VHH binders against A-type ATP synthase subunit C (atpC). Designs and how they scored, part 40

Target 1, 342 residues: A-type ATP synthase subunit C (atpC), of Archaeoglobus fulgidus (o29103)
Amino acid sequence: MITMIYKGNRAAWAYIVARTKVMKSRLLKPEDFRKLLNMEFDEIVRYIGETEYKKEIDELGYKFTGPRLLDHALYANLARTYRKLIEVSFGASKFLIMKYLEKWDVWNIINIIRGKMANVQPEVVDDILVPAGERDMDFWKTLLVKDIEEIVKSFEGTPYYEPLSKIGSEDMSKIEDGLYKVYYRELLKLNPSDFAMKLFLDFIKMEIDIRNVKTLLRLKAEDATPDEIMECTIPGGYELTEEELRKLAAMPIDEMIKALEGYWFWNDVQIEGKEVAAVEIEFDKVWIKTISKRASNYPLSILPVLQYIVLKKVEVDNLRVLGWGKYYGLPSEEIERQMVIL
Short names: E, the ipSAE of ESMFold2; O, the ipSAE of OpenDDE; V2, 0.75 times the mean of E and O plus 0.25 times the DockQ between their complexes.

## First folded at step 13 (VHH; framework vhh_7aqx_2)

Design A4 (from Y8 with T106V; at its last look DockQ between E and O 0.81; V2 from the best seeds 0.00; counts 0 for: unsure alone 61.9 < 65)
Fold by OpenDDE, look of step 13:
Structure A4 (fold): chain B 342 residues (1-342), chain A 124 residues (1-124)
Amino acid sequence: as target 1 above (342 residues)
Amino acid sequence: QVQLQESGGGLVQAGGSLRLSCTTSGRTLSTYAFSWFRQAPGEEREFVGAISSSGGRTYYADSVKGRFTISRDNAKNTFYLQMNSLKTEDTAVYYCAAKYVYRWFVSPVEYDYWGQGTQVTVSS
């Protein structure tokens, strides 16, 4: 019975991993990005329109132009892709994928609120919504026409209400941090009942570490106090415990950097002389490499799927930065500095 | 709370000059890039230019290159948009915005902070 359960589970993982592998093969390669960096905006749109994004570009091309077209198409594709992933998943895989993708609810909430605060047209906000989380597009559309108070009220009774209730009294950055804290907290409530769950939770915890180290470095660069830093960090990391974070936060930046060398995410990251953004890009690269390695170690698990999810996001983000950068007339070198290309 | 406040807008004749200021309050945004946007009536908000967090790099839209200059005074928590050789087409509400430097080439929606805007009107 145990053997049958194991076989069944194994087959299920094999299936989703196989599907994910195919999807992964369709991702743009570093060489593609290098080509894109040498193109003008219109050329980029044309190029992307001949890739996996063709459907969205074609469908939205009659309504949208310029960077809005590209952004909307990219996010639409991302949402479609993630939904597809959910659709082809089963059992534990589906559950975990859905749980992970709930972060897009946070994304959508944040952007809706930002849009309201910036007095941006609801349509423009709609361009960047990604209905890949728990809530569907209809839900998000309802929020687009509401004021901030109504939006906050709409989340009453949910874990996200608490951070949202602070709108007007706290900095938006703290609210955003709060929302993500809620997201991760809820994930960490999951019981590591089996090996799959353990891998998933470890993945989450490692992601938290990546976020926390970025936060730590950023806030140190801003001369934030240790208490301020701790308020912005997410508990439940893989190696960065609250105690460790507190200790690091209290250190001078040079000592802190040295201390960070002992953690799994350092992997020869060079911080000296680099801008904060560049350092974050380095950690993104480390994260991607780490996920890849772990996925290879556990090929019949949730990790290859999560790897793809992360890579797909990175691709979209790269294309967005590229699109906006080119549209704004920014130099290719600067654009590339903001891209994660491995 | 972090707030951005624009100033310096007004009415100017074509060929004239204006200097806009954007002052940040609440906290120092040393890891943020600052951008100027403008929005004409019935038009979308468009990028005017930006300055990096260090102030060492500036970028401009083609429409304003050679005419507009962005600078930053960290001591005053203020960055500026010097607008020279103004044209009627430059008439718009000008906004300052701040974005954390990680992936700051993004949609205006994703900027972290916005000012309320200042009206610039260029008459013929």
Scores: ipSAE 0.831, ipTM 0.926, lowest interface PAE 0.6, mean pLDDT 93
Fold by ESMFold2, look of step 13:
Structure A4 (fold): chain B 342 residues (1-342), chain A 124 residues (1-124)
Amino acid sequence: as target 1 above (342 residues)
Amino acid sequence: QVQLQESGGGLVQAGGSLRLSCTTSGRTLSTYAFSWFRQAPGEEREFVGAISSSGGRTYYADSVKGRFTISRDNAKNTFYLQMNSLKTEDTAVYYCAAKYVYRWFVSPVEYDYWGQGTQVTVSS
């Protein structure tokens, strides 16, 4: 078998890649999800309590029940897993892992603000916080008791202040997009100084393409103007440049879909007759398959580590979809359509 | 920009009926699922039911199943809750909320838009 391998500092990556392979082996498999689809909510929680989530279920089960127990346990486990990955990494791998995981600060900011605006109890917001980025849990807990003005002031002197300062004058969806734009913009400032950094930055740019095609398709379905679409897209994509996005945004949706045929993310997708939610799932599948292929081509690099980070989130997302779907009373077939099982 | 407005709340006797409406202003939310939640004083916000973006599928909490019916009219940007056989236990502030259809069955925290709520009071 002929395998393309990463050129360069192979030994520098061997340790963290080996660690991530062990962690990856503990992920739930497709057959586990097939079993879970046949379970009711309480059975799902019990099953999860027999997996790598046992620690969190056991520790949180005396305080929480129902969907709150599930959310809190899943996100606590996600955070612990990501912090462990940082802890066991070193040098360039630790730096890149930490930079990538800073997106979880954006997740936390968004949900704290959503909770404040919807007047949802702070303790319910706490269920879904993921302290895996730059800030620790103590920081996030102090924000839970602040009002919006105080929260915005907490980010003065950071790049996140600018989108947050627009709360009240713009739609919250634009504020949230702005926060992710800051995250990706700061990440793309990293210099492609060597092959390892190039692999990382290409991964980021391809992730941006996936986010942007989802944004494009969603907003076209909502009859957004080209200018509105461009405001919501993230600059710096791999193939979806600003120029390409402007052209696509100006097309009718049927013409746009045909034009998308030639991009790297369209070769594996089948969207004919699907609603926008199913289309989003197809791109999630394309991304996961692409990550897997690239990680196999560069097995002694950051890519297997990024693959694991993504796959762990996919597992948590699938378990959330299962639990909330059963709790809301959705049929298993509808729940499965919103899962990524590969 | 986008706003949800509930209407139709009020006082009703046990066994009676009420119909709540939730109207969207700003842009259309045709790619959104809509949910009704309710909250009694001092309690957590409770899921009541939801309707898919197409309107072809509805979902209900066990406590209201068979008594409440949800429908939507995308042309009018309006989403409805018909409440029949009302009980005193149904007394609450009722909220409409919208979530983009991608994995829309989530914690209340993650809903994209909320109304201000409308009071429903069921008297004995």
Scores: ipSAE 0.831, ipTM 0.913, lowest interface PAE 0.8, mean pLDDT 90
ESMFold2 (binder alone), look of step 13: mean pLDDT 79; pTM 0.815

Design A5 (from Y8 with S52N S54K V109I; at its last look DockQ between E and O 0.73; V2 from the best seeds 0.79)
Fold by ESMFold2, look of step 13:
Structure A5 (fold): chain B 342 residues (1-342), chain A 124 residues (1-124)
Amino acid sequence: as target 1 above (342 residues)
Amino acid sequence: QVQLQESGGGLVQAGGSLRLSCTTSGRTLSTYAFSWFRQAPGEEREFVGAINSKGGRTYYADSVKGRFTISRDNAKNTFYLQMNSLKTEDTAVYYCAAKYVYRWFTSPIEYDYWGQGTQVTVSS
């Protein structure tokens, strides 16, 4: 495989990649996480308040404490960072960045509905909203005070209405899967007419594979039928096609795991003797290593930008796992097993 | 479809004990962690304690350590909250919830299944 630079848009890619390199330099390093693992919850919040999250901690610290401060600050920073990336991009790069980040609308929809159904205070849902997709924060805040019927009506005329219209007639997990199916289906409609689009679409298809292998393993561990498994997977994977998924879903778990060794995501994965959650962490690590290698091979393309978007989310996830784990009183080694430190 | 149902709530005098049960119906949730949360009127829902999917490790909020014990019986698809030395501050609706073990220690919003709650009232 040869490195290829998209002609005709090289200036646009050079600019956005340079901007993302600066943003990437602000990410916490593995040694920062090793220090944080030795801290208690309050110390972690103070440490974060002296990092790139300072703005959010300072602005929110007067209103929130504990886990609410942590969640709100981390997700507010994530949203500000993603909006900055959109703001400084233009042309093809802005289009692809915006399309990819539309997944955050799905995140917001799901968590607003989960909060309503579980009768969790709507103010707590606000802590984890990420206004980085198509809709802005004002839109999401209006949904926090609506009932579910009004929320569903707010999506009339969008592709997301169809899965949302089934609330009350289908299990909520199927509604959530449906929302992600819509997101990925719309992305996969993009035409692979040039190299930049090909790189983007391959990235999306590989992301679908990672999501689907996790779904497959989770549902097999719960003794789901092959039909139930297929209903929960996202069409359009890179190697995990519908045909491949159906074959795997029909296998006993031990045979299925051995068959998975033939797929792209099995590079450096070691799952023998590991609990299901640890296996999922292994696939997260493989994904991060894969996107990093591909970004290095195509350094003037969308891939370094997508890499940064993913790595920033990984950092927020790690900080949330760390903070919540310390808050729940878990031992550091148990917390660390559910972090991605590379 | 998975359903969680709490039982065992009621009225008890301060210093007394209650045992809450949470029964799972539908699929077996052997790869899920289970948590108890509680919510008093006008307050936010708060973490009480949890037990991991293997049923060996338990975790408790500081306010209940030493008074509450969580256990799980996978054969009966049931997990329990034994509440001893109850205080009037423990008065709340108690909810059981389940989260897939992948990063299960998280915000209440991210839990996958919730029970409807059972009222616990501790009178002086």
Scores: ipSAE 0.810, ipTM 0.903, lowest interface PAE 0.7, mean pLDDT 89
Fold by OpenDDE, look of step 13:
Structure A5 (fold): chain B 342 residues (1-342), chain A 124 residues (1-124)
Amino acid sequence: as target 1 above (342 residues)
Amino acid sequence: QVQLQESGGGLVQAGGSLRLSCTTSGRTLSTYAFSWFRQAPGEEREFVGAINSKGGRTYYADSVKGRFTISRDNAKNTFYLQMNSLKTEDTAVYYCAAKYVYRWFTSPIEYDYWGQGTQVTVSS
């Protein structure tokens, strides 16, 4: 029997969920994206400038133009939005939201390192930083002016040092995987002491499954060995245990795909004949739908909040793909192929 | 480790042609899209064109459409930029980059791998 949240906390959850619901209502709709897909880049920027992103577009429009303006504005808005969410939260909700949003520390680390590797100006990296995690913008700015060695050193004594210490000896993809492994590992150390925590941890574990199945398919498509696959997967999934992953990783691709039908994230996902990117988008859609359903089942919980966090990111990601695609002069159909629209 | 290496750059007269190559080493990037970027002195790095992981779709910036062609040879782990009818404004350092195909229409910073660049100079 599933334990429900006590009435004493019910009001608290109701408040946060209500606030989140309002925020959710401001997200762009699928029809908005369809309109945007028929616009030119400049039109898109103007359109976005009349939405919830108006503040950032207006403020940054003085200094930035083109895709940098859009990216910076989108990520600035994302950060502001998440910080606002933290601000209006309290108690258990605030704790869990903050814990989840630590993911953005990983995001920021990765992009700072990528910036260095690509030899781009620090200012360009600044455009896409999202200070919504544990560290503040001041911290990240300090890293922007450091070299890779100094950056790595700055994380000594933290769980992220170990993956970062491998920069130069491993592929960046492995470093990134390592960083996320640390992130999830730390989350999974949380004690499922109450129902709220249980829901949160299950959410995390399910997210891990989504990541792992994507990893699995990608690496299989690259003819990776089972051992290589296992090195890139994240322990602690909801249904994809280490043992399950090991079994799947050892299977031929056709058998593996068939075996995947037995897991929660399978929703008649069509894999055959699809590009890997398209398959990942399908799993993203499954994930979004699953979160929605679970949030509906537990309306006075952390799940509606987490749902919003995920949806907000998806929106920003879609807008970025759209913006860059249009800026580069790519066909709308190709752009849409990379978007997650539900 | 994965390495991208450009080659084929040099000096050419306006109206001339060059063919750039980008060779990948370390591992096969069969699930990666490849893009060419270029950067002129004092300018931002700009998108030139791209080819998807399967090599069946190519994309070009308006400034190079009809003049440049991108191709991919997965067997050789190499993709190419054929540049025809070169103009002085095409002068730049040309970079090849690889991005995993999930949402690969993105900023240069999010590309996973970069070459060191090759200089292309088009004289009048």
Scores: ipSAE 0.803, ipTM 0.912, lowest interface PAE 0.6, mean pLDDT 93
ESMFold2 (binder alone), look of step 13: mean pLDDT 82; pTM 0.843

Design A6 (from X4 with L105Y; at its last look DockQ between E and O 0.90; V2 from the best seeds 0.76)
Fold by ESMFold2, look of step 13:
Structure A6 (fold): chain B 342 residues (1-342), chain A 124 residues (1-124)
Amino acid sequence: as target 1 above (342 residues)
Amino acid sequence: QVQLQESGGGLVQAGGSLRLSCTTSGRTLSTYAFSWFRQAPGEEREFVGAISSSGGRTYYADSVKGRFTISRDNAKNTFYLQMNSLKTEDTAVYYCAAKYVYRWYTSPVEYDYWGQGTQVTVSS
């Protein structure tokens, strides 16, 4: 029965997977990043200008310079790439791609509000907006000129209003967590009614586990109480259920670390003698390896597409760390420690 | 609720020195890197320097290297900027900011906490 349904969708999956393989072939390889690490900032921009990012670098180079040029080009390219995936998809693949990419609305909301609170110029916030979710760029540019009260009002009647209504009465980190909680909650309302949806929902639940183990470790390092930790975690994980998280949050950190060895994400994680940031990089690597393995097991499904979506973001993140690090004058070794290169 | 508070700004003669302090309240930010930024009227906010969460690593913009020193006293939850050999172009509002240590070399937009700023004026 599932085989018959899967057979009926094979042409649709074959098409979108083929399109994503072409896009994936344009991603920078580990050797490219090792080369970039030995470059100065201007050399990096020139190198990037001969890659998939050429269009954005060429179009923005006349009005932007420095890390703002790079940020704007990277995020504009990310948005264009994600919109292309939506454009060339149809049916179930289009629905799932659009639902997953709605997280970029959360990204944009958070950064617009952060910019207002920090008195950062709206045009600098514009550099890092990614109009790849439900709302288009015109919507986001309208918000850039509004005050926080007007921004919150713009989300009345949406699930995002509830966390946004708490601005001023709650710590901003809890508001941001609340926005992601809304995003994941709405995704988890989808019913695993067929195999394609099951693969998607399992992916989402595993992504939640990765996010939650990072949150758990960070807040334990900050001596947060179990209740504070639970408030910051996302419900609906694959193995890190609310009950499991509550148990872990109540443990002393050394006991908790031993208990974590029993979860799917522990393999290849080395935490001994590492700072929190280095441990989070290890979980990013585990997630990428897991996505790759699952995509190879289900090559005619949503998983190769989700893999590409994640890998493209990882590439943009790496290039941002590289560019800002070089611009701030950080040594290459320090920059490399914050990159995810497999 | 976390707050950052700068102090120590004021008027100083060119060639002089000034020490800025940034204190945290609400909770310890032991997993945070701290940065100083500055902004002159009509100009964009500029990175001055940063210090790692442990205090063992410091970084400086080229325009202030050798003149400014950043330090951190974790026991007092205080982050410092020692400014020596001041120039008139150092005149600005100085801000302290904190970013969770994971991938913290980012746009000013992405910093988690900001102080209100303190004015530094360097006269000829």
Scores: ipSAE 0.641, ipTM 0.830, lowest interface PAE 1.7, mean pLDDT 88
Fold by OpenDDE, look of step 13:
Structure A6 (fold): chain B 342 residues (1-342), chain A 124 residues (1-124)
Amino acid sequence: as target 1 above (342 residues)
Amino acid sequence: QVQLQESGGGLVQAGGSLRLSCTTSGRTLSTYAFSWFRQAPGEEREFVGAISSSGGRTYYADSVKGRFTISRDNAKNTFYLQMNSLKTEDTAVYYCAAKYVYRWYTSPVEYDYWGQGTQVTVSS
């Protein structure tokens, strides 16, 4: 019975991993991005329109133009891709994928609120929504036409209500942090009942570390107090405990940087002389590499799937930065500095 | 709470000049890039220009290159948009916005902070 359970589980993992492998093979390569960096905006749109994004570009091209077309198409594709991933997954894999993708609910909430605060047209916000989480597009569309109070009320009884209830009294950045804290907290409530869950939770904890180290460096650069830093960090990291974070937060920046060398995410990251954004990109690269390595170590697990999810997001993010940058007339060098290309 | 406030808008004749200011209050945004946007009636909000967090880099839309200049005074928590050789086409509500420097070339929706806007009207 144990052997059958293991065989069944193995087959299930093999299937989803195989599917994700194919999907991964369709991701743009670093060489593609280099080409894109040498293109004008219109050329980029044409190029992307001949890739995996063709469907969305074609479907939205009659209604949208410029960077809105690109953004909408990219996020539509992302949502479609993630939904497809859910559709082809089963059992534990499906559960874990869905749980992880709930972060897009947070994304959507944040952008809806931002749109409202900035008095941006609801249609523009719609362009960047990603209905890949628990809630569907109909739900999000409903929120687009509501005021902030109504939006907050819509989340009453949910874990996200608490941070949202602070809108108007707290900085939006803190609210955003709060929302993500809720997301991670809920994930960390999962019981490590089996090996798959353990791998998943470790992945989440490592992601938290990456977020926290970025937060730490950013806030230190802003001369934030240790208490302020701790308010913005997420509990439950892989190596960065609350105690360690507090210690780091209290250190002078030079000492802190040196202390960070001992953690799994440092991997020869060079911080000296770099802008904060560049440092964050380095950590993103470390994260991607780490996920890749771990996925290789556990090929019949959730890790290859999570790897793909992360890579797909990175691709979309890179394309967005590229698109907006080119549209705004930014130099290619500047655009490239904000891209995560491995 | 962090707030951005624009000032300096008004009515000006074509060929004239205006200087807009955006003042940040609440906290110092040393790791944020600042951008100017403008929105004409019935039009989408468009990018005008930006200045990096350090103030060492500035970027401009093609439509304003050579005419507009963005600068930053960190001591005053203020950044500026100097607009010269104004045209009727420059008529719009001008917004200042701030975004954390990580991937800050994105949709206006993703900017972290926005001002309320200041009206600039260029008459013929």
Scores: ipSAE 0.794, ipTM 0.902, lowest interface PAE 0.7, mean pLDDT 93
ESMFold2 (binder alone), look of step 13: mean pLDDT 81; pTM 0.837

Design A7 (from Y8 with T31S S52N S54K V101T; at its last look DockQ between E and O 0.81; V2 from the best seeds 0.00; counts 0 for: pae E 2.5 > 2)
Fold by OpenDDE, look of step 13:
Structure A7 (fold): chain B 342 residues (1-342), chain A 124 residues (1-124)
Amino acid sequence: as target 1 above (342 residues)
Amino acid sequence: QVQLQESGGGLVQAGGSLRLSCTTSGRTLSSYAFSWFRQAPGEEREFVGAINSKGGRTYYADSVKGRFTISRDNAKNTFYLQMNSLKTEDTAVYYCAAKYTYRWFTSPVEYDYWGQGTQVTVSS
């Protein structure tokens, strides 16, 4: 029975990993981005329209133009891609993929609220929704036409209600942090019952560390108090425990930076003389490399799948930055500064 | 809570000048880029220009390049839009917005903070 379970599990992982590998092969390469950086906005749209995004570009091109077309197409593709991943997965893989992708519910909530606060038309918010989480597009569309109070009410009885209930009394950034805290907290409730779950949870915990170190650096640069920093960090990291975070938060920035060298995510990150955002890009690169390495160490696991999910998002994010940057007429060098290219 | 407040808008004749201000309150946004947007009636909100978190780099839409200048005074938690050689087509509600500088070239929806806007009307 154990042998059958192992064989069955092995085959299942082999299948999803194989499918994911094919999908991964279709991602844009660094050379593609370099080409894109030398293009004008319209050329970029045409180029992207000949890639894996062709379907969305073609389908949306009759109704949308400019950066809205690109954003909508990119996020539509992202959602389609993630849904496809769920569709071709089963058992433990499907469960874990779905659990991880619930973060897009948080994404959608945040952007809907932001749209309302900025008095942006609901249609514009719709462009950037990614229905890849637990809730479907119909649900999100329903929220687009509601006011903030109604939106908050719609989450009564859910773990997300608590942070949302603070809208109007707290900074949106804190609310956003709260929402992600809920997301991660719920994930960390999962029992590490088997090796797959352990790998998944470790992945989550490492992701939390990456988020926390970014938060730490940003807030420290803003002269936030240790308590303020702790309010914005996520419990349950891989190496950054609450105690560690508190210690770091209390340090002078130079000492803190030095102390960060001892953690798994440092990997020769250069902080001196750089903007905080640039440092965050470096941590993203470290994260991507780390995921790649771990996925290679455990090729028949959830890790190659998670790696792809992360890479796909990074691609979309890069393309968005590129699109908006070019549309706004910004220098290519500045655009590239905000991209994660590996 | 962090708030952005625009000021300096009004009526001006074509060829004239205005200086808009955006003041931040609540906390210091030292890691945030600031952008000016404008929206004319019936039109989409459009990018006017931006300044990075450190204030050393500015960016402008082609439509305003050479006429508008953005600056930042961190000590006053204020950034500015100097508008010269104004045209009738510059008539709009002008908004200031702040975005954390991680991937801040993005949709207006993703900006973290917005002002309420100030009306600029350029008459012929």
Scores: ipSAE 0.793, ipTM 0.909, lowest interface PAE 0.6, mean pLDDT 93
Fold by ESMFold2, look of step 13:
Structure A7 (fold): chain B 342 residues (1-342), chain A 124 residues (1-124)
Amino acid sequence: as target 1 above (342 residues)
Amino acid sequence: QVQLQESGGGLVQAGGSLRLSCTTSGRTLSSYAFSWFRQAPGEEREFVGAINSKGGRTYYADSVKGRFTISRDNAKNTFYLQMNSLKTEDTAVYYCAAKYTYRWFTSPVEYDYWGQGTQVTVSS
């Protein structure tokens, strides 16, 4: 029955793609973001309250104010949107959507732990939880009141225990990479039994390449050893195989950057005059462009659905950067520089 | 383990000056942006200001603009907050935080490293 789960009916793909196209049409456009960049924080919240986010702004407006209102509303809307996508899907599409969205469990784990480590109030962490994965909101709220040791024990018997057990002995950045490694490892256990599954798995492997090139550049900038770099990379990339990563990790950074120019993800990257960390935004742009091209080439597949899932997250990220940037009093030019607008 | 440690806090009279330092130990964080936050009892943690990894761009909350200056010395792995014309409203625990991503103005929850905090008390 696994093969039947992975094989999508043409009617099922046509249905979910059509639903996704309607949802995608409601995404904010580049011109909307240019208007928002000229607004003050309160105006931005009012503008957002007249969009797809109206329900969340209305429901949360008497409990929260400022950036907390915006964060909570954006992530609540993200979760509701993703849960609706699962609800209206069936068969292979539902299975793949659910598996992909399990990454939000990792998001929630990371931010709960970060909040505990930084002594941030649990209520502030709650603002950005996204109950769109395997676990429900009740589970996440239970973790908010536990200490780190109790949180780690809550994952005993799951694949997430291994990276979590290293809290206190490793940098938190390596723990977080380990959690995503678990997520991707479980996805890669899926068997490419037909073309629909191959499209999904290739998408995942390319996403892994994007994450790994970011990890490679970051850790090289921190003078990490090749062994340390390999510990933080996710196996199973599309072109960045374990062998390729090991070779790159051993190179001096100038030689490595030259070697990277031959990979699929480097084609449109602009690194001149940029800090290594700022290149992350360029990889986000390359990934968005690549997703768009591949979804157009396979319009009756999981790819348009995955595209929407990614684009919705990008929109939430852009609105968060905008809201926090305006709240912090940053110049509009600097805020725009941190946004992904294509 | 990478650690951030603040120093230089203390008691100062209104109108006075104080300089805070944030020192990195473990690996060098020269590629990170650094921010100062502050938190008074019963209040939310508040952004004070930030400096990019290369030191050429600084940003300040409106409440401190013109009074506070942020700088960094990557050779010493140290990040500074010079506070002038202090007001009683500046009384808080001041925290140093570091974030690798260029989106370092997001929620405090998302910062990669935090210091333990240093108390600043402005009297009168």
Scores: ipSAE 0.542, ipTM 0.797, lowest interface PAE 2.5, mean pLDDT 87
ESMFold2 (binder alone), look of step 13: mean pLDDT 82; pTM 0.848

